# Designs tried in a protein design chat: VHH binders against BTB/POZ and TAZ domain-containing protein 3 (BT3). Part 23

Target 1, 364 residues: BTB/POZ and TAZ domain-containing protein 3 (BT3), of Arabidopsis thaliana (Mouse-ear cress) (q9syl0)
Amino acid sequence: MSSSTKNIPKPPPLPCITYQRFQSSTRKPSSLMRLVPKEALETWDKLFKEGSGADTYVETDNKSHFPAHSSVLAAASPVIATLLNQSRDKNGNTYLKIHGVPCEAVYMFIRFLYSSCYEEEEMKKFVLHLLVLSHCYSVPSLKRLCVEILDQGWINKENVIDVLQLARNCDVTRICFVCLSMVIKDFKSVSSTEGWKVMKRSNPLLEQELIEAVIESDSRKQERRRKLEEREVYLQLYEAMEALVHICREGCGTIGPRDKALKGSHTVCKFPACKGLEGALRHFLGCKSRASCSHCKRMWQLLQLHSCICDDSNSCKVSLCWNFKEKMKKLSKKEQSKWRLLVENIIRARNSLGPFSSRSSGLI
Below, E stands for the ipSAE of ESMFold2; O stands for the ipSAE of OpenDDE; V2 stands for 0.75 times the mean of E and O plus 0.25 times the DockQ between their complexes.

## First folded at step 8 (VHH; framework vhh_7xy4_2)

Design B7 (from A8 with D31S S52T R101T L103Q; at its last look DockQ between E and O 0.02; V2 from the best seeds 0.00; counts 0 for: pae O 10.0 > 2, placed apart)
Fold by OpenDDE, look of step 8:
Structure B7 (fold): chain B 364 residues (1-364), chain A 120 residues (1-120)
Amino acid sequence: as target 1 above (364 residues)
Amino acid sequence: QLQLVESGGGLVQPGGSLRLSCAASGFTFDSYAMAWVRQPHGKGLEYIATITWSGGITYYKDSVKGRFTISRDNAKNTLYLQMNSLKPEDTAMYYCAKSSTGQPYIFDYKGQGTQVTVSS
């Protein structure tokens, strides 16, 4: 009968946390509506504080001790139950040794096991120690409380790396994500901290992981920006084409079809690109060096693009629409594919403008 | 070496009074909270009274509240427990205890104790 001494994992070493006094933003902790009557809590708290009927004791690193009730501790934590049983001497006496954390944290921890009572300021001060204790001794309620406190602005640039490591060791995924997000958001500041320097020495793999996460995040941001910029360009092209059609069909400002009287300059045009396009068209019509002119080249491209999108090139009032359409048929497959892709991208960009985007697509 | 030496215990009739003293040495007495704990025969240790380093704040177990008074003389490095209206239930070994920190319920050292017996 091989007594598998289930090696209770030793609590991870706590980082030397320099507790900077966090100014308590007065956000009233959401009064976790204690379902337990106050009198009951006071009774248990009193039992703990007075130690009446104690049959065991808790010992800390500095050889400090206080009386406790084995039955209460065992009921609160299965891990502690096991430890107490293992500590039982020939006289039936038991003890619990909690080492590696401040005695104050141990006191708070044990008190919590009795009554779930705590002082808010002390909880904030010892939250990391209590997190470790709650994890090691399997006290989920305390663990949740610690996580809540950590999530309420307790984490800063100076302690984020220590908190991250502890959260990882205690399997607190939520806090890991919070810390990671903080690192990504302000990598420059975080990487200059003592916490980072120590981590780099003690856990180079974590450093690598964090750096990779930052790089990936930046890459994603850049890609997103690029896509937005591209989208904007496609939308501008679309607007320009609409303006082109409007000018050629109805006229706008000083330019219009030969067969229609120009409606005076006072009519508010609904097409935002018309003003710019009017200037471009004027230039195009007056330019003596069209073949070498960059502005004229752009106009040609716009006209060609229009021809690619136009469904009725035979009746289209846009100049050279039919000609360009015929020319497009003679282009290489590769070139045709490029134009097709451009058109698709423009259409996609247009369609991405939700129905509520006031950009009145005048293309009936 | 840290030492706590209790005195003043003895046999007393119900309703009687005793004054316990604890002489402290080997540490900065005025920097630590002090406590009296007792252990009835066959029972565990219990805190009965605590006093802060300055003597400004005192804590009592409900069972002794109004009957016992904890005090200290920092100039003499001495802790006191005035016990009035003693009851048979107060029969126990009484220990002087030094707090390890500012917390009144954590102690790192206790004396050898003095026996208090309340019997008719």
Scores: ipSAE 0.005, ipTM 0.283, lowest interface PAE 10.0, mean pLDDT 82
Fold by ESMFold2, look of step 8:
Structure B7 (fold): chain B 364 residues (1-364), chain A 120 residues (1-120)
Amino acid sequence: as target 1 above (364 residues)
Amino acid sequence: QLQLVESGGGLVQPGGSLRLSCAASGFTFDSYAMAWVRQPHGKGLEYIATITWSGGITYYKDSVKGRFTISRDNAKNTLYLQMNSLKPEDTAMYYCAKSSTGQPYIFDYKGQGTQVTVSS
């Protein structure tokens, strides 16, 4: 054993996480795995504030020098580690120079590196300075905190373009998406702001990107609306087909097979299309020129549609079902494809409903 | 070639007002955040206000918040500081500062300054 210590610096103590200490917490288990005991954070915050054993300093514009611990700074940031390794003042001391930023923001930045402690209102005030510092010095945990603050109501239509440009410069993808979403949602209002006008002059490529995104979003919304309208038509056709089968088997209202007693209009029918179909069916039954009548065309189309879906025309009560099955066989392949596609779309639309939806006939 | 020229300083009684201007040339003014920085005699630099390139985001030091207003006119390449309710502790040389190209919101260039003196 030697009385000489060799004066080799020891690493600072690392915080440890005690998972058992947080077992009674109301937090999610994954959050508990990342929590550090409050006492450990307070210990490192005290070290920062008191500066005992400091071997370096942080220089700011207002000529203040924060005492600091090079191993803590280097562990928190690989960029700072590199800067400290190549720095020496005229007295041989290492240092970290942070100029061009309010000294309050530098203080909060360095404090965060030690303990992750911060004052809520001061953090919100300096969030942009801290975002830039966290990017410049590669401190992902602080960058994530700045992102959370920005994402919770800090961004508005007046500042969204400025924030977007800063977020792109800092490679903050989540904030870029948040800003883009605001531009898309309220393009008319955002495009009238001073931020947009300045971006148009200073960064026309970004303007082009944003305009293209808005146009694409509008196109997708229009296509979705078209599909919803189309699906509504398919569901109405399905309901009409169900009503036709119901009328032909059981009768409904004032119309039905001769061997069924009809209850008239007083009874509520479970098939919503029955009342509208009654008129078309009565016209169809009495029309002398069905083959050429434009009013009968709806009924011909419904019968054709039914025949494409119906499996057994021998026991089918829908009149002419067999005739239309034979007619289907005689159609050109192009015409057959049109009807089959229509049937597939109708069935697909019906199958996308749950068994308990208000539109579904849930006979459970 | 890059130049920031401050003007509008002078001697003012406590409670008075001044409007500082900063004329910018030699760079694309509306691509940079701008700041007002002051240096009291014998002391270091204080950042008192910053403004983003469009003016959509501002920051103020607590001691001037509510009394000072930073603004910019990008058509005229000019930065402004409206100073109201001036106090003797506001006495300083006031500098206009420009942000860095590679590090937005980091201010790496300042002008020559304009003196503001608030005394009875």
Scores: ipSAE 0.707, ipTM 0.906, lowest interface PAE 1.5, mean pLDDT 82
ESMFold2 (binder alone), look of step 8: mean pLDDT 87; pTM 0.882

Design B8 (from A8 with R101Q L103T I106L; at its last look DockQ between E and O 0.03; V2 from the best seeds 0.00; counts 0 for: pae E 19.3 > 2, placed apart)
Fold by OpenDDE, look of step 8:
Structure B8 (fold): chain B 364 residues (1-364), chain A 120 residues (1-120)
Amino acid sequence: as target 1 above (364 residues)
Amino acid sequence: QLQLVESGGGLVQPGGSLRLSCAASGFTFDDYAMAWVRQPHGKGLEYIATISWSGGITYYKDSVKGRFTISRDNAKNTLYLQMNSLKPEDTAMYYCAKSSQGTPYLFDYKGQGTQVTVSS
């Protein structure tokens, strides 16, 4: 029966935490409604503090010893239960050695195992140590408390890298995400910290991961912006086409069909692009150098685009619509595909505005 | 040899203040929690206050909470007890005590004591 001494992993080295004084934003800690009567807590706290009937002790780095009750510790932590059993000497005495963390943190930890009592200021001060202890000794309630404290503004630019590493080691995904978000949000500041410098030396893989995350985030942001810009362009094209149709069918401003009297300049046009298009059309009609003129080229493109979208080119009042449609039939498959894609994108952009977007432009 | 030498006791009127000091020698002072205990005449020893090795954690008996402050200077190997708002009930021999196991009530050594008398 090979007693697989499950090597309890050594707690990760605690980061050298420079505790900057967090300005306590007075948000009243949500009164964790202590479901346990105060008297009960006091009883357990007293038991811990007095050590009456203690049958074991906790040893810390500074040769400090805390008397403890093996039954209480074992009940609070299955890991500690195992450790106590393993430490049992020939006389039946047990001990728990907790090294590598400040004595105060150990004291707080042991106290917490009895009564769940703590001092808020001390808890904040030793929150990272307590997180490690809670993780290593499987004390979920303490771990949750530590996570809550960390999530309440305890993390800053100076400690974020240390906290991230610790959170990863303690399997605290929530805090990992918070830290990552902070790094991404202000990479310049975070990368200049001592924490980053130390991490770079000690954990170059983490540095790489963080840099990649930042790059990816920026890439996504840029892509999103690009798509929005593209969408805007397609919408503008759509508006321009609508205006074109309006001008050709009904007339607007100073330009209209030959067969209709221009409705006086005082009619408010519902098409925002009409004013701009009117100017463009005037230019187009008067331009002597249409083949070399960039403005005329744009107008040609718009007319061609209209022809691609127009379902009734035979009866369409837009100039050259039928001609362009016929011309399009003669284009290469590749060119036809390009125009098709453009039309699809415009239609998609249009459809994305939903039914409510058209109404808000009228009330100024 | 381990030594704890208390000083600062005396006669004070109700509502007055005293500051007790304890000079420690013969052991590594900053490795141990320290405590103040008192013994009223005809009564047993009573725990008053405990301080951790670093001074980061303090514990007080309810009867002295808010009135007494325990502190330490590890560089000077000295323990202090600031006593404010003294009451006749605070009359006792006050002892500095070295904690044996880091608990408020478990000490392995105490000094010779200093008498505090609160009387009108």
Scores: ipSAE 0.009, ipTM 0.315, lowest interface PAE 8.5, mean pLDDT 82
Fold by ESMFold2, look of step 8:
Structure B8 (fold): chain B 364 residues (1-364), chain A 120 residues (1-120)
Amino acid sequence: as target 1 above (364 residues)
Amino acid sequence: QLQLVESGGGLVQPGGSLRLSCAASGFTFDDYAMAWVRQPHGKGLEYIATISWSGGITYYKDSVKGRFTISRDNAKNTLYLQMNSLKPEDTAMYYCAKSSQGTPYLFDYKGQGTQVTVSS
């Protein structure tokens, strides 16, 4: 009795290198083949194409079959492993039914399970079908490949809503965020597409989510812009106040105290607001209609601001400082609080500057 | 009462054109991707064109690409197939199909079909 079971080598496991390399970078299949011996990939691809020793079959749309190897399919997909264990035809043969998807996509899907081989142009053509198959049969490596293809500019404003809905159904968070970002960035164009109109009727919860996201994004942009603009105004006021003090104490350019030696207008000054302030201060000092002049009004306001922050009533060289301090005392408590808050905000904005800010020169 | 009704088939000479229609009722038409499927006599079903819910994504089998155009009118609940440059191998019964809910590219229903015959 010489009957014995011969040892048959099992096919090599699918390369984990393909998964890790695809996850960390975008690469064409040919570069992945160089990371795995060419003969190994060719061997598995030939086994798929020739079908030698097949013990099961894949049934596509009615009457379309091709041979397959249950050990290869089961090793590649835990879902397929379960389905093959539970399936038997009338003759006791195992099988796998994949219906409702183009036969070309099924062929590419099964081929990928064997060898990770594919034709790039055909993969892009069927990428959505392959994404669904990879999700349904739990094939993470193919799913990641489909995601990378979609990320390469496949999605546009005309299809973004359709792709978003598919990505949600397949639990593809990365593609969902790509689509959401596109909706937010170009809402006017996307909301006019037929895909949006269809989604509006069929999925009002998703429409509500998208509208709320767009509104919140716009509101956050407006609030952030408003805060930056406000801070910039406070910093400009601070620079104007320190320039005013500099001019009144030391003189700058062609204006300053009568008792100081003045430099010409071609002199470089460390206070950035001095040049702009020189003309305004000269006009203010010579204007006969100061109370009603709009040009002088800015100088009045700047002097008032200075008087609110100045501690030095006896030695202060800024013109009219004492007068504005007395005027401040006569204002209502509401108006006094308004000016104090403004000064506080100006100082807070100045204190938030880093040592490397272009606006730090006034502290040096 | 879910229903798909195909029409527009007939006899045509090689190189001719036909336009197929599929009237849908009994479900929310614009929630589903749609497809045209054909069955040559004595052969299996062949998916030849697919269109997304909005019409923004289309698929064509290579043998019909450039000759056939799938489209939909969601206001009229109607799917269309414009077939140009018809060949004898296009002879088949043509059906429209509706996608499964939650799996938009898997199709699970077809109508009664319309015959297209291309011969001299």
Scores: ipSAE 0.000, ipTM 0.129, lowest interface PAE 19.3, mean pLDDT 76
ESMFold2 (binder alone), look of step 8: mean pLDDT 86; pTM 0.871

## First folded at step 10 (VHH; framework vhh_7xy4_2)

Design C1 (at its last look DockQ between E and O 0.04; V2 from the best seeds 0.00; counts 0 for: pae O 10.2 > 2, placed apart)
Fold by ESMFold2, look of step 10:
Structure C1 (fold): chain B 364 residues (1-364), chain A 120 residues (1-120)
Amino acid sequence: as target 1 above (364 residues)
Amino acid sequence: QLQLVESGGGLVQPGGSLRLSCAASGFTFDSYAMAWVRQPHGKGLEYIATITWSGGITYYSDSVKGRFTISRDNAKNTLYLQMNSLKPEDTAMYYCAKSSTGQPYIFDYKGQGTQVTVSS
C-alpha cells in the first residue's frame, strides 16, 4: 500500500449485459403474437393468391407471371414503387421484374408484402434469398424476420464467415454482431475454416477488422480479470478491517481485550477473517521489532487503513487508531490522496455486494 | 473479358450421370456466389443449385435435391455440378451464373451454356 500504487480508474457500468439477457428471455414468436386480427391477415393473403383486381404483375426467370396490385407493392416498398412507374411491357402494362433468384423465393417475398404470411420450413430454406430481397427492396419487417431465423442456430462455425459477409452486404448489424461474437468465442476453430481462408484472400480488410476485434476482446478480458482480482483484494481488506474492529472491541477466540473476556463463548463468530487475522495480530502484539518486521507490515497497513475510515473520535478501541490518524496528517498531499483512493476502492467493492451477501476472506 | 465457359454436357441415358464444369476468368472467383441455372427448350430459367464463395452454404431446388451436387474449386477458378440419376426432365441447356457485385445472391451474369440431353 505504498506510494508506488497506481491510480486506478473507476470500473465501467455493465447495464448492457443485464439488459441483453432480460430482453432475450422475453422474445416471442412473431407470427402468432401480432396485434392484427387473424381474419385481416387471411384476407390479404387471399387477395394475393386470387389476384382479384390486379393491375400489374411480377415477372420471374421461369417465364411465369403472377398478378399483383401496384398500390400494395408500392406501399410496401418505395423502391418497388419507382420500378413499377418505370416499367412497360409490350402491351403497355406495368410490371415488376425479379430475376436472378429462384421463383419460389420471389413468390414468398411478394406474399410477405401483402400479408406477412409464410411457411416456416420454406422460409428457412430461402432465408438468404429473402434477406437479400428484403435489403434490395427495403422491406425492414422481412429483413427482421430473416434475422430472427438466422439467429435460431442457423449459423455455425463452418458458415459463420459466409453469413458475416452476406450480412455486411445487406447492412444487417445484428447478424454481424452475432457472427463477430462467434468468431471471438472460438477464433482458433473459425480461423481454420475454408470460409476464413477465402475471406483472407478475397477481403483482407474484413479479416483485419475481425483480427482487431479479437485482439481488443482479449485485451478487455485481461483487464476484466485484473479488475476482478483487484476487487477480491479490496474485499479481503474490508473483511480484515471489520474483523480487526471486532477483535479489539469484543474479542474473538484467545485474542481480545483483557476486560472483555470471551463471556459469549457459545456465540459462533460471524466475521470470516477473524481466524486468519488472529495469528497476524498475535504476532504483532508480541513483536519487539514491529517497525522493521516484514511479518508486521501487513498489520501496520491494516491499522493505517482503518484510521482512514474510522470516525470514532476518542472512543475507538482499535490499537493506535488515533496515532495513525495523526500520522496521516503529516503525509504529503500525494500520499494522502493515494490512501484516500484505496479507501474509495474498498468501499466501492463493498457496495457492489448486496446487503445479504458474504464472502470468505483471509489476510496474507 | 469476364467469362464463364461451361463444359461436360452431352447425351446420356436415363439413370446416367454427368459432371458439368464451368471455367471462370476475368474476375475474382473467390469473391462471388455461383449458381447453376437450366433452361429446358421453350421454357424459362430454373435456378437449380447455388453455392457461396467458400462453399460453406449450398441450396438445391426440390427438382434436383439428392441427385445433383454443386461444388467449387477456388484454386482452379472452376464451378462443378455432379448430376446423378438423370431423368428426361433434366434435359436442358445448363448455364453457370455469377452473383452481382453489389447484390450478393442475385445472379446477373450467365455463360454460353452446355446442352444436357437425357433420352433413350
Scores: ipSAE 0.696, ipTM 0.899, lowest interface PAE 1.4, mean pLDDT 81
Fold by OpenDDE, look of step 10:
Structure C1 (fold): chain B 364 residues (1-364), chain A 120 residues (1-120)
Amino acid sequence: as target 1 above (364 residues)
Amino acid sequence: QLQLVESGGGLVQPGGSLRLSCAASGFTFDSYAMAWVRQPHGKGLEYIATITWSGGITYYSDSVKGRFTISRDNAKNTLYLQMNSLKPEDTAMYYCAKSSTGQPYIFDYKGQGTQVTVSS
């Protein structure tokens, strides 16, 4: 009996959080009400509140019955229209049962269907329930309002997991993204919440997904940091090489070519790495233990690197440039490739600097 | 058995204030919106105010708006009506009412009432 492990398709990867700063146009939810005359809203709100001429009712969990107008409800929601029709008895009476949410939320929901009127504080309080109702009964206008409220700072570390789950169930991608971003930004705090603990028990797959998202985010950050650091190193190397050439060709400070008089200490050197390199060169020239000296080793590496980049080694004034170039020809292909790659990376880093970026870099 | 017991009524001068209380029992108080209604002598029942289950939303009739405040203490199963700037026209029997839906003007049960008389 070959247990056909049904390849449950891996859930689509969580959308890569490209932090496009959605400038939340703080459009105050009040702007939607501006399009309808106040008198019209009041008329519909009054109709709802008074229940005059109601031909149906909404039943809630606490056995409360809201008188309602079937025509209004049916017009506001095609889902409700269908439900009302299905509930029709032999006498033509209809009803709508809304269970599983607080009766207050149901009240608000039904009111909204009439006039789109709501109390802001109550809307904030019952926003999650109203989101569910708007989703289940296909009321896009209410759903948008709920999403807007949720996006205006309603979500915090304590409720983010609950909101995320609900947003997923209600197909609200925007809120899912916001929640995910919050989790990634402050995983330590969020993972310590009761919401997380409950989720871990009730939905371990979601926990795994969130953890993976956090790990991935961290990995990306680390990689970005690494690349930046590497770039910086390459730039420093480039600057060091320029300084080396400058010192060897023109002289700088106390060090220069043998055939040229050192121009006095008062000339401002345009090469930021010269100061550090001067010291390093002085050490190198005086060091009796060059083979075992870490400073000398670095200088050797720099000289070798220069030789790899130098196109005119025969006329180059940099010490040992020609020698290193000849030595490089004798290196293994693997080693040659390493040096080539390093040169390429340095050149790439240099080219990435816009014409105006004068960076002061120290010798590595 | 469901009971609503109003108290706090009495004689007050015009411009005076009075606070009515309604003690609720026999049902889950915090699951129902509550209302105040009044009946002037020889007149029909008049809606005054409604408060939702949590107390977050209140509705008032135009006749009492700005003068009366409906509130509730769910821990005490008590409904309140603070009446300020009382007028002779406010003279009536005041009833606490259990609202069936939380909508204004809709209630399914009312208490025995408390008499409020505003007179000089």
Scores: ipSAE 0.005, ipTM 0.295, lowest interface PAE 10.2, mean pLDDT 82
ESMFold2 (binder alone), look of step 10: mean pLDDT 86; pTM 0.875

